# Ledger of designs, part 10: VHH binders against BTB/POZ domain-containing protein At1g01640

Target 1, 207 residues: BTB/POZ domain-containing protein At1g01640, of Arabidopsis thaliana (Mouse-ear cress) (q9lq95)
Amino acid sequence: MTEAEQKAAFLGGLVVSFKEQMHTDVLVKPGEEAPPIPTHKAVLAARSKVFRNMLDSDECKTSPEESITLPDLSHDELKSLLEFLYSGNLKAPYNQYRSLYLAADKYDISYLQDVCRNHFIASLSSRNVLDILELASIPCDTILKDAAINHIVKHMEEVVVPMKYETFVQRNPDLSVEITRAYLRETKAKAKDHGAPLNGNTRPRIW
Below, E stands for the ipSAE of ESMFold2; O stands for the ipSAE of OpenDDE; V2 stands for 0.75 times the mean of E and O plus 0.25 times the DockQ between their complexes.

## First folded at step 5 (VHH)

Design P30 (from S6 with D100N F101P S102E K103T; framework vhh_6qgx_2)
Fold by ESMFold2-Fast, scan of step 5:
Structure P30 (fold): chain B 207 residues (1-207), chain A 118 residues (1-118)
Amino acid sequence: as target 1 above (207 residues)
Amino acid sequence: QVQLVESGGGLVQAGGSLRLSCAASGFTFSDYAMAWFRRAPGKEREFVAAISGSGGSTFYTDSVKGRFTISRDHAKNTVSLQMNSLRPEDTAVYYCARYNPETGYQYWGQGTRVTVSA
């Protein structure tokens, strides 16, 4: 076992405190009608400045309900988020990544945002790229936005021919303009880099 | 073996009070969050209140805030629900539950019946 592997195992041991419910001291509520999940104030505060501020608020301290509520997450999504705060590893089904990505932005958990962004970039396809581009615009994530636009430009015909693109344009006229301008920049750059290929002539020539 | 035994239910008039108790055994009581759920006739199970393992954090559903108080006694391995200003809509079988990290809250007892006279 390498030293790096030993360090990872040692630090990952903190997830045991969550899984075995060792001395939990705060309850976190998912959506409005779901029961809360027990966790640790120290972990929340260490991983998120927003959670630290919530824990330090008079609202949390003086309220009859001494808990933190994350209303935009389901129980399962919240469980995935909390487990990530202890382990640094996100093990979630594909359908949870959108909610987790937005939660990472809202609660200022930069590493979770990076993990989700990398997942989306690795998963980019002509089928999902428009949805990912819309998602990226919510937190103004220029890295994910640029990756999505670059994918669209490289697969333009596949993306713009289906009816889905017409619906996208109606919802996002500003993004459509950005895509068009990016496409023009790409075609101009490729023309300058490669020039017109000299592959002969199909007409009979004497030279 | 995990065992949770609810008690303290009964018939009470609207505006009255009842104190429910849950005796826990078969696990390290202070390590687990505990909760109360209820099921009214013909309805699904509803969350009522929860308390963290340390007892430092509590949570209540909106309909019982200010009326119900959840507490725990680590020396007696007991979680309690003090119910004040009872309403006819509080009529239900009340279940004590322990948080399980894999499955969420689980209850093992048959519950204790609370009937608030209309």
Scores: ipSAE 0.200, ipTM 0.654, lowest interface PAE 5.0, mean pLDDT 85

Design P31 (from S6 with D100E K103T Q106D; framework vhh_6qgx_2)
Fold by ESMFold2-Fast, scan of step 5:
Structure P31 (fold): chain B 207 residues (1-207), chain A 118 residues (1-118)
Amino acid sequence: as target 1 above (207 residues)
Amino acid sequence: QVQLVESGGGLVQAGGSLRLSCAASGFTFSDYAMAWFRRAPGKEREFVAAISGSGGSTFYTDSVKGRFTISRDHAKNTVSLQMNSLRPEDTAVYYCARYEFSTGYDYWGQGTRVTVSA
């Protein structure tokens, strides 16, 4: 085996500690009645400054179970998040990406945010682009926002004709202005890529 | 309609074993995490064990870890709780629950009674 393969196998032992629940020292709760997931303080603290602060809080240290709560995540979404912290690989169904993307921002896990952003960019369509644009505005994600606006501008008729766009404009007047300005920029850029206008003062002859 | 029906409760002596089963119907079973809770006389409901939708992850409260095993059978739409080395403090009504991402535990069974004699 290569040294890189040996190193990967060695580091993979940490994932086993989570999956087999070996010597866990903290509980992570997705909600008030949801099942807690035993995990390791050192992993949480190493991956997220927000988790580090939560673990250092009196609330966690004095709690009967020494626990932290992530109330906005379902049990399976929380499992996907925690597995990612150990492995660096996100193995989640597509319907979990929105919650995981928002959690990445809330808990300051930049690499998870990058992984989720890349998923959204790869999946952009005229059907989901308005939802993705609204989602991007929550953490002020300029990369995802620009990608969504660029898609809208290139598929303007498909996006603006459905009634969903009218509801979007009402909820997001600032974003609608940005879309309009982006569309004007795209229109001007496309005009420059076509043949130059005639330099003469003569009008086209009608026949 | 969603239904959860528990079975397998009864009277057992300390150190004995029981297997609880929960039959689920009215939804796509593999899409939902499932859990067992219990309520002892005069106490609040407490979490016991849970299993993810895929069956790949299981979770236990500390007091039952190593004694209880949760499992699921997708072909039969059942979730089971194997309880070994039972103690008098395990005496409770045991409830099966479905976990839904938007609402938490949204459906509960009627419960099955477990009594452990000293």
Scores: ipSAE 0.000, ipTM 0.124, lowest interface PAE 15.6, mean pLDDT 83

Design P32 (from S6 with R98T S102E K103T; framework vhh_6qgx_2)
Fold by ESMFold2-Fast, scan of step 5:
Structure P32 (fold): chain B 207 residues (1-207), chain A 118 residues (1-118)
Amino acid sequence: as target 1 above (207 residues)
Amino acid sequence: QVQLVESGGGLVQAGGSLRLSCAASGFTFSDYAMAWFRRAPGKEREFVAAISGSGGSTFYTDSVKGRFTISRDHAKNTVSLQMNSLRPEDTAVYYCATYDFETGYQYWGQGTRVTVSA
């Protein structure tokens, strides 16, 4: 085995501690009326400054339960999040990515946000682009926002004809302005690429 | 052979107390998270309380919080549920469960019946 392979195998032992439920010391509750998931304080604190602060708070320290609740996640979404904190790999169905993306921002897990962003960019279509653009505006994610706007201006007719676009504009007037300005920039760039027929600097005068 | 045996159920009047115990046989669960679930007549199983492997973290469903206390005895390989201020609504068969990452909470025993009279 290479050194890199040996290192990966060694670090993989932490995933085993979660999956085999070895020496769990904290319970994490999802927002729905579902049972809590047992995990490890050290992993939460190492992966998220926000989780570290939650665990160190007066609320957690003085509570006899010493448990935490993540109200915006379902049981399955929370399970996916926790597994990611141990493994660095997100193995989640597509319908969980929105909640996981927002959780990554809320709990300051930058690598999870990167993973979710890459998923959205790879899955961009005229059907989902307005939802993705609206989603990107929540954490002010300029990379995801720019990718979505770029898709819109390249597929403008497919995006603006459906009634969904009118609803989007009503909810997001600022984003609609950004789309319009991006479309104008794209139109001007295309015009400059083709240019006008070349003319010389000389001005012939009519005699 | 793995066995998880619940005990301590019985008949009690409203306002009374019972202590349920869950004992492991055939395996060590002292470092694993444990939970209590219950199934009332004609109802689905519902979560009651959970305790982490270390015993340092617990969680209770709102309907029992402040009345029930979950604890574990590492040396005896047992988890207990102290039930105080019992209500007729607490009438159910109580099950001890272990947490499995792939399948969630798993029930090993037949449960112990708790009947609370008005």
Scores: ipSAE 0.435, ipTM 0.781, lowest interface PAE 2.6, mean pLDDT 85

Design P33 (from S6, 13 letters changed; framework vhh_3k1k_2)
Fold by ESMFold2-Fast, scan of step 5:
Structure P33 (fold): chain B 207 residues (1-207), chain A 118 residues (1-118)
Amino acid sequence: as target 1 above (207 residues)
Amino acid sequence: QVQLVESGGALVQPGGSLRLSCAASGFTFSDYAMAWYRQAPGKEREWVAGISGSGGSTFYEDSVKGRFTISRDDARNTVYLQMNSLKPEDTAVYYCARYDFSKGYQYWGQGTQVTVSS
């Protein structure tokens, strides 16, 4: 076993306390009419200053159930989030990643945001890049945004030909300007090669 | 009609190497990100590796980093998983998956069995 594997196994042992509901002291409620999930205050507070503040609030302490609510997550998404806080490993269906990525920003869980960002970058394609770019703009994630724009610039024709791009431009005129400027920067960088097509470039040469 | 067909699984000794292939049909392969998952007996299915639609980005689960390499051949509509330094804990059925942003990774194949044993 590598040191990394030993650390993962050691930290993963805490997941047992969550899964078997050992000595839980707070209930976390999803946004839907689903059962609350018993959890540990210490884990929530250690992983998120937002959760720490929620737990320290009078609302949590005076409520009959001593609970907090995460209204933007379904029961299954909440379960995935909570398990991640114990294990540091996201074991979720990939259709949950959008909600989990946004929750990571809202509840200030930087490592979860990093895990979700890496998943989106690994999943980038001409079909999903506009959705990912739009998503990245919500938390102002420059790393994910730049990765998406870079993909668009390299696959411009594939991205702009489908009708989806016209809808994207209407919803996101500011991002459309950023794409255009990025594409221009890329084409200008390539234009310094003497062998490049002229493309109507009329730059005078002094000779 | 979407189809994914995994192949290349075999019995191999610890420290050995194996190359898995996934042949895709029924969609424009180059437009989609692809991934490999695995499932050991009595365990949940886990993500192993992913590759973007452009092939420019690859990502791996921590336990396989440095040992496994994912790649794709868009002309042949095929995604590959090169597995080196195989360990007994790598024993599983390996599945190929196609990424859909709205639905997540989806599998249609029956998988290919990899057994690492002496």
Scores: ipSAE 0.005, ipTM 0.261, lowest interface PAE 13.6, mean pLDDT 83

Design P34 (from S6 with G53S S54G K103T; framework vhh_6qgx_2)
Fold by ESMFold2-Fast, scan of step 5:
Structure P34 (fold): chain B 207 residues (1-207), chain A 118 residues (1-118)
Amino acid sequence: as target 1 above (207 residues)
Amino acid sequence: QVQLVESGGGLVQAGGSLRLSCAASGFTFSDYAMAWFRRAPGKEREFVAAISSGGGSTFYTDSVKGRFTISRDHAKNTVSLQMNSLRPEDTAVYYCARYDFSTGYQYWGQGTRVTVSA
């Protein structure tokens, strides 16, 4: 095994403590009526200042079984989040990434937000780009927003022809203005690269 | 062949107590967390209580916290639910389930009926 592989295996021992529920000291409850997931305070606090503050609260400390609740996550989404905190690797189906991306922002887990953002950028298509752009506006993610807008201006016809675009414009007038301005910049840049069009009144006649 | 067999259900007056037991076989009992769920007439199955594989951690839904106690006996391969201060709203069929971290709750018993009269 390479040194990198040996290091990964060594660090992977902490995931075992989570999966086997070894010496857990706090419960994390999903938003749905489902079993809480036992985990470790030290891992939560090390990965998120927000979690550290929640764990230090009187509400958590005085409960009979020390617990915190993440109301916007399902049991399976919460399991994916917690496993990520131990391993640094996100193993989640596509449909969980939206909730995990928003949770990363809410609980200040920068690396999880980066992982989710990279997934969205890699999966960008004319079918999903408007949803991704709208999602990126929630945490004011300029990197994901710019990637989505760039895709839209490169594939404008594919994006604006479907009826979904009219609904998007009605819900997001400010984003629609940004798309229009970006398209203008792209059109001008292409014209400059291929040479400016001739003005019929300013060019001399040639034989 | 994983088998879970519940027992101990019955009729009880509000404020009374019942002890449910679940006998497990066909797997290494000490390796798995165990849970109790219930389903009231016309409702969906809901979580009640769970106990970790080693017995060191227990979990309860808010409505039963302080009234129900889950425990396990590795020598007998049993998980038990001691139900005190029973309420009419606790009327349900109670199911024992095995928890697997990777697959969730895939193995269930047939259930034992608990009826709490007002």
Scores: ipSAE 0.000, ipTM 0.234, lowest interface PAE 12.1, mean pLDDT 84

Design Q08 (framework vhh_3k1k_2; at its last look DockQ between E and O 0.56; V2 from the best seeds 0.00; counts 0 for: pae E 3.7 > 2)
Fold by OpenDDE, look of step 6:
Structure Q08 (fold): chain B 207 residues (1-207), chain A 119 residues (1-119)
Amino acid sequence: as target 1 above (207 residues)
Amino acid sequence: QVQLVESGGALVQPGGSLRLSCAASGFTFSSYAMRWYRQAPGKEREWVAGISSSGSTISYEDSVKGRFTISRDDARNTVYLQMNSLKPEDTAVYYCAAKSYFGYNYDYWGQGTQVTVSS
């Protein structure tokens, strides 16, 4: 076995402890009426300051069953999150990535947020980019926002689809302005490169 | 009842500093991302700064980068905007907004506080 394999196997022991519920000491509850998931306080506290604080809170200590609740996650999403905390590997289906991304930010799991972010960036398309932009706006993730906006600007014709884009604009007027500004910047830059005399006078009042 | 109450707006000279506060009540403050917006006379409302629920992610509009600092105190259910090196163009009504992580839009808005930068 390579050293890397040995290390992986060693780290995998923690995952086994989760799967086999070895010496669990806390229950994590999803937002839905579903079974709680036995977990380890030490792992939660190590992976998230927010979880640490939750565990140290009086609410957790006074609960008949030492438990914390993640109300925004389904049971399956919670399971994926917890598995990630033990393994460092995200094995969740794509449909959970939105929730996991938001949970990562909410509970200050930066590595998970990065993993999800990278996935979104890598999978940007004209079909999902507006949704991703909206998603990125929630935690004010400028990296993901910028990636999404750049994609939109490059593919404006494909993204500005009737009904869909209008709905987006209605829900996200600020993001729409950002898109417009970015698009204008790009068009101006292109015009300069192609030697077209920028007719100086119409400073578009960028709203 | 859900409330966001902004305070700290004032008249200041160019180059001056202000600290805005937004006190939240009636909801779980720690579960919301907080944002500052501003609206100048005759202009549309624009985003200024944002901070995630955990405080780990912070962002600013380009025009305020390096001058403004957003922060939050969950124990006090308050979000702050420290504004330094103020310019006349910063004159606006500043609004605090709370956004749910799993919602589509801002859930709550304050009434705003007036900031005027003038010589």
Scores: ipSAE 0.725, ipTM 0.871, lowest interface PAE 0.7, mean pLDDT 91
Fold by ESMFold2-Fast, scan of step 5:
Structure Q08 (fold): chain B 207 residues (1-207), chain A 119 residues (1-119)
Amino acid sequence: as target 1 above (207 residues)
Amino acid sequence: QVQLVESGGALVQPGGSLRLSCAASGFTFSSYAMRWYRQAPGKEREWVAGISSSGSTISYEDSVKGRFTISRDDARNTVYLQMNSLKPEDTAVYYCAAKSYFGYNYDYWGQGTQVTVSS
């Protein structure tokens, strides 16, 4: 094996400890009625300061089985999140990225947020851009928000013609104002580069 | 029973400072992202600043960067907006909002507090 392959195999041992439930010391509960997932306190605490604080809480310490609850995640979403904490690789179906992105911000897992954000930016289209902009507004993610607004400004006709835009504006009047201002800034920047039509010399003559 | 109550709005001179507070009750404050919005007469509400539930992610609208600071005190269920170097353009009603991450709860909004920067 190459050194890179050997290193990957060595680090992969931690994922095995999760999948085979080797020497687990805490239970993580999803928001639905589903079995808790056994995991390791050390991994949770190392990956998230929020999880570290949850583990240090009296609620966790005094529970009959030491446990924390992530109420907004399904069992499958939680499993994807936990596996990511061990592996650093996100192997999740596309439909889980929304929940995982929001969980990354809520639980302060910055690298997971970066992975999900990059996935959304790479997948931006006129069809999904309004959904992505609305999503970005939840954690106030200016990088994802700016990428989405930039796409909208470049493809304004494609975005505003469908009925979906009217629904978006009704739900997000504040974001619609930001889009309008961004479009005006872009339009003004282009006009300034070339000068205004019919701009005559109106300087007073002292003759 | 859910309440967001803003306070601290006042009339100030250009270049002045104000600290706005938003006291929350009736929900698990520490689980919500908190945001400040403002609305000037005849204009739509615009986003000003945001802070994540953990406090680790903080963001601002470009025109207020370097002048405004958002912070939170989860022990007191309060979010703050420190406003420095105030300009007449900052004149608006300032609103506090609480946002759930996963959409099972609606956004909660306060009643607003008036900030007037005298010309």
Scores: ipSAE 0.444, ipTM 0.752, lowest interface PAE 2.8, mean pLDDT 87
Fold by ESMFold2, look of step 6:
Structure Q08 (fold): chain B 207 residues (1-207), chain A 119 residues (1-119)
Amino acid sequence: as target 1 above (207 residues)
Amino acid sequence: QVQLVESGGALVQPGGSLRLSCAASGFTFSSYAMRWYRQAPGKEREWVAGISSSGSTISYEDSVKGRFTISRDDARNTVYLQMNSLKPEDTAVYYCAAKSYFGYNYDYWGQGTQVTVSS
C-alpha cells in the first residue's frame, strides 16, 4: 500500500465520527422543518471561515442549544454538504449540485465549489448552457462563465435559434450582449487565422 | 424595511477618484452577494462589479478592471466601490444591489448615486 493510500485510509476514519455522531458538539439546522444534524465544530471551522465566524458569534453562543442554521439548504442538501466537509468526496445526487455550488460560494468552501464547477463544465450541452451561464453569474464565477460562453459561441445556432434563448434574453439582456460580443470576437479571430494577407490588387471601397 | 442607500457620487475631473458607499439595513447583509451596476443616460443598466458574501470572490466588467475596486465591511453593513482613473465614459447613476444566492429571498436594489466625470 502506498503512503498516500495509508494516509487516506487513516483520515477516512474521521467520517465515522460524523455518521455515528461520536462526540458531536454543535447542531446544524436546515432551512425546513427537519431534524438538526449533529456535527463537530472543529470540522466546520477548519473547512469554512464563514462557519468559524458563525460558531464564534453571539447568536450561536447565546442560543438555547449551540446551533447554526443554513436556511437555504434542504435537509438532504445539508447532509451532503456536511458529509463533504469530513470526506472531501461529493457523493450527492446531481440534482443537489446547483444548491451545493451556491452554498460553497456563500460559505467559502472553495474545494466544494471547484468540484461542482468541474461537474457543470463537464456536463455543458446546448440544452443546459444558458442555465449554467445564469448560475455562474450568481457567485461571479468567471471560470464557469467563460466555459459556458465559449460553448455557446462554438454552438451558436443550436443555442440561439430555439425559443429558450428568447426567454433567456428577457431575463439577461447584459449576458446576451456578452454572448454577441464574444461571438464577434471569435469570428474575427477565425478570419485572421484563415485569411490570407491583403494582396496588392485589392482597392478600398469608396462610399 | 429593507434599504440600500448609495452615497459618494459627485462631479469629478477625468483622472480623478471617487469612493462610493452603499449602506444596507433590514436584512442579513453578510448572507448576500453584493453588486454594483451603472446606467448612463440613454443606455441600459450594466453590471460593473461583484463580491461574494464571504468577500473571497470578486469580479469586474472588463472596462473597469484595474481602475475600480469593490470591497465590503460586514461590521458596517456596507459595500464600497473605489473608482480611480475616472473617464467621461464612467458617467452614470451607480446602483448597489444585494443578490440572493438561492432565489428564495428578494433581491434588493438601491436608489442610485450620480457620478459625473467632466472637465
Scores: ipSAE 0.310, ipTM 0.682, lowest interface PAE 3.6, mean pLDDT 87
ESMFold2 (binder alone), look of step 6: mean pLDDT 87; pTM 0.879

Design Q09 (framework vhh_3k1k_2)
Fold by ESMFold2-Fast, scan of step 5:
Structure Q09 (fold): chain B 207 residues (1-207), chain A 119 residues (1-119)
Amino acid sequence: as target 1 above (207 residues)
Amino acid sequence: QVQLVESGGALVQPGGSLRLSCAASGFTFSSYAMRWYRQAPGKEREWVAGISSSGSTISYEDSVKGRFTISRDDARNTVYLQMNSLKPEDTAVYYCAAKSYFRGEYDYWGQGTQVTVSS
């Protein structure tokens, strides 16, 4: 085993304290009607300054059971989030990534946001690119937004012909303008890079 | 009810500075991402700057990058846009918008504040 592998295994052992509910000291409630998940304040506070502030709030301290609520996450999404805070590894089905990405931004968990963004960039297709662009616009994530727009301008006909694009434009007129401008910038840049051969030598040799 | 009120718009000379403020009421400000948009005479409304609900994600339109700074003060329910090195092409009505992280929730818009850059 390499030292890096041994360190990863050692750190991953902390997830056992979460899974087996060893010495938990706070409850985290999902947004849906589901049981709360016992967790550790120290882990939450170490991973998110937003969670630290929530835990320090009078609302948490005066609750009948010391608890915080993450209203934007389902029970299963919340379990995925909490396990990630212990392990640093995200094990989640595709359908959880939207909620986890937004939660990462909302609760200031930058590494989780990076993990989710990389997943979306790696999975970009003409089928999902409009949804990913709309998603990226919520936290104003320019890295993910630019990746999505670049995919759209490279596959323009494939993206704009389906009815889904008309619905997208109605919901997001500002983004549709950005797409159009990006397309024009790319076509102009392409023309500039490949148009140079048209300039003849203005000093024809007379010898 | 829900209200966003922009202020700070004025006439300034090129190279000048302005700070716009947007005061929010009637919703949980700290749960919303905040945006600044602008609309110049005869042009479409365009996005200028954005800041996430936590403040950790901040982004700008290319033409204002390095000149404008967005920030938020959740204790005061206010988002700011500090505008430096103003140019005539920055002349526009500036709008504040609040964007929800929840699917199906409404976005909120202010009524705008006029910025004019001219000598």
Scores: ipSAE 0.254, ipTM 0.647, lowest interface PAE 4.3, mean pLDDT 86

Design Q10 (from A3 with K99I F102L T105S N107E; framework vhh_3k1k_2)
Fold by ESMFold2-Fast, scan of step 5:
Formats: C-alpha cells, structure tokens, sequence
Structure Q10 (fold): chain B 207 residues (1-207), chain A 121 residues (1-121)
C-alpha cells in the first residue's frame, strides 16, 4: 500500500461516523415525507458555504432537533449526497445524477458538480444530448454546455431530424441559435482541413 | 404576480460604465438562476452573463469577459450587471431572466421587459 493509499484509508474512517451515526449533531430532511438523516455540522460546513450559512440560521438553531431541509432531493438522493461529503466518492444510480448535479450547484459543492459533469460528458449520445444541454444551461455550466453543443454539431443530422428537436427549439430558441452558429464554425473548420489534397480518405459532410 | 423589472439603462460614451439592476418579485428569488441577455437592432437576442442560484457558478459570453460582472443580492431580490469599458457594439436592449431548476416546466422561467443601453460618442 502506498502512503497516499494509506492516507485515503485513514480518512475513510470518517465515513464510518456517518454510516454508524456516531455523535451526530444535526438532522437533514429530504423534500419528501421520509425519515431525516443524522449527520455532522462540521462536515456540512466544511464542504459547502451554503450549508454553513443554513446551519448558522435561526431556523436551524431554534428547531427542536437542529435540522435543515434540502427540498429538491429525495431520501435516496440525499443519502448519496451526504455519503459523498464524507467519502469524496459518488455511489449513485444513473437516475440520481440530474438531481445531484443541480444540488451540487445550488449548495456550492464544486467537486460533486465536476463528478456529475464528467458522468454526463462520458454518457453523451444523440438521444440525451438535448436534455443534457438544457440541464447545463440552468447553472450556466459552459464546460458541459460546450461539450453538448460539440456533440450536436458532430452528429447534426441524428439530432435535428427527430421531432424532439422541434420541441427543443420552441423551448430554447437562444440555444438553437448557438447550435447553428457552432455548426457553421465546425463546417468552416472542416472545409479548411479538407482543403488538403484528397486521396480518397476524406470524410464527406452530408446535409 | 411574478415580475422582473430592469433599470439602469442609459446613453454613455465609449469606455464608460453602467450598472444594470433587475428587481424580482412574486417568486422565491434565491431558488432561481439569473441571466442577462441583450438584443441589438437587426440581431437575435443573445446570452450575456449568468449566475447560479447559490452564486457559485458564474459565466459570461466571450465578448464581455473581463468587462462585465454579474452579481446577485438575495436579501434585496436583485441581480446586477456591472458593465465597464463599454463599446459601441454593446448597444442593445438588456433583458433579465430568471431560470427555474425545473426545466420540464418552462412556464416557470421569467423574463423582464428590458432596459435600453446606448454607447455612442
């Protein structure tokens, strides 16, 4: 075991305090009618300035059990979030990533947002790219937005032919203009690259 | 009733500065991402700047980076756009928008009526 691995294992002991509910001092409530999850103020405050401010609020301090509520998360999504704050590792099913991505932005947990963003970039397809672009536009995440637009312009026909693109354009006219401008930039860049002598291996641009 | 009211638009000389304000009412301001858009004569509306509900994620269109600063004051339900080193190309009507984290219901996204910024000698 390397020293880095030994340090990681040592720090992993803090996850045990969460899982075994050792000396918890605050309750975190999900948005649904479900049991609150006992946790530690110090961990919440160290990971999120937003949580720090929530913990310092009169609402939390005067509540009988000292609690905060995260209304946008289900009980299972909240468990995934809290475990991440202790471990730095996200163990969540795919259907939780949207909520966790938005929670990471809302509660200012930059590393969680990076983890979720990387998941979306790795999963980009012509089927999900419009949904991911809309999602990225909520917090104005230019890294995820640019990755989604880049996928669209490289797979333009696959994305724009299905009827769902018309619905997307109606909801997001500004994004549709950005897609069009990006496609023109990509097309011009391709034209310069394909200005080299053709030997029969140049990919056609079909439209 | 939901309302976004922009203010601060004016005529200013090139190189000058303006601060735009957008006052929100009728919804939980702190739960919304806020954005600034602009539309110049003969052009489509374009995104200028955005700030997340927590204030932690801030983004700008490339042509305004280093010149414009977006900020929010949740206690006053207001988002601001500080515009420095203004250029004639910045002449446009500036719009404020509140973006819901529930994108499946775009009816919860709100727009203001705009404020005119004119940069000329």
Amino acid sequence: as target 1 above (207 residues)
Amino acid sequence: QVQLVESGGALVQPGGSLRLSCAASGFTFSSYAMRWYRQAPGKEREWVAGISSSGSTISYEDSVKGRFTISRDDARNTVYLQMNSLKPEDTAVYYCAAISYLRGSYEYDYWGQGTQVTVSS
Scores: ipSAE 0.214, ipTM 0.620, lowest interface PAE 4.6, mean pLDDT 85

Design Q11 (from A3 with S31D; framework vhh_3k1k_2)
Fold by ESMFold2-Fast, scan of step 5:
Structure Q11 (fold): chain B 207 residues (1-207), chain A 121 residues (1-121)
Amino acid sequence: as target 1 above (207 residues)
Amino acid sequence: QVQLVESGGALVQPGGSLRLSCAASGFTFSDYAMRWYRQAPGKEREWVAGISSSGSTISYEDSVKGRFTISRDDARNTVYLQMNSLKPEDTAVYYCAAKSYFRGTYNYDYWGQGTQVTVSS
């Protein structure tokens, strides 16, 4: 058994307390009409300052059953979020990553935001890059935004030729300007690094 | 009704400071990321600074880093832009914008009408 496996097994005891509902003390409600999920205040508060503040609120303390609501998450997305708070491992289908990424920012769970960001960066393609750039602009995540823009400028023709780009530009004129400026910077940098020998050999212009 | 009202724009000398405010009403301010944009005469609108709904993620355009500071006061439903060491090239109309995190309102921005900042000798 590796040390990583031993640590995972040891921390697995906390996940069991969630899955088996051992000594839960708060209910977390999704944004849809679905059953609340019993969990532990100590885990929520330790993982998120925003959750700590919500738990300390009079609204939570005076409710008939102490509860908080996360209106932007479905029941399944909420389950994935809560399991992550206990385990540090995100086990979620790809279609939940967008909601979980935004929830990580909203509820100040920096490690979850990093996990989701790394997943998006690893999955970047000409097909999804405009959606990822638009997503990154919501919390103003410059790391994800820069990664997306860098992909776009390296695959400019693949990204700008499809009709999707025209729709993107109409919705995001500010981002389209950033893409254009990044493309110009990349083009100038490549001309300087790769074109210098050729430029030095071009014929002099006529006076 | 949704309203974003910017204030604090003025004429200042180079090296001066200004604090812009954007007062929000008609929506749950704490659920929105807030951004500042600017538009100079004859130029396109440019993103300046952003702050997430929790305040944990803050970002700036490179030309304003170290000079401008974005902050928010959710109790007052207000976002601020503190501008220090102002330069003539900072002359622009400054706009605030609100961006929703909710699934049903992704890609919807609320915009203010802007406040004029002029930096001249």
Scores: ipSAE 0.372, ipTM 0.707, lowest interface PAE 3.4, mean pLDDT 86

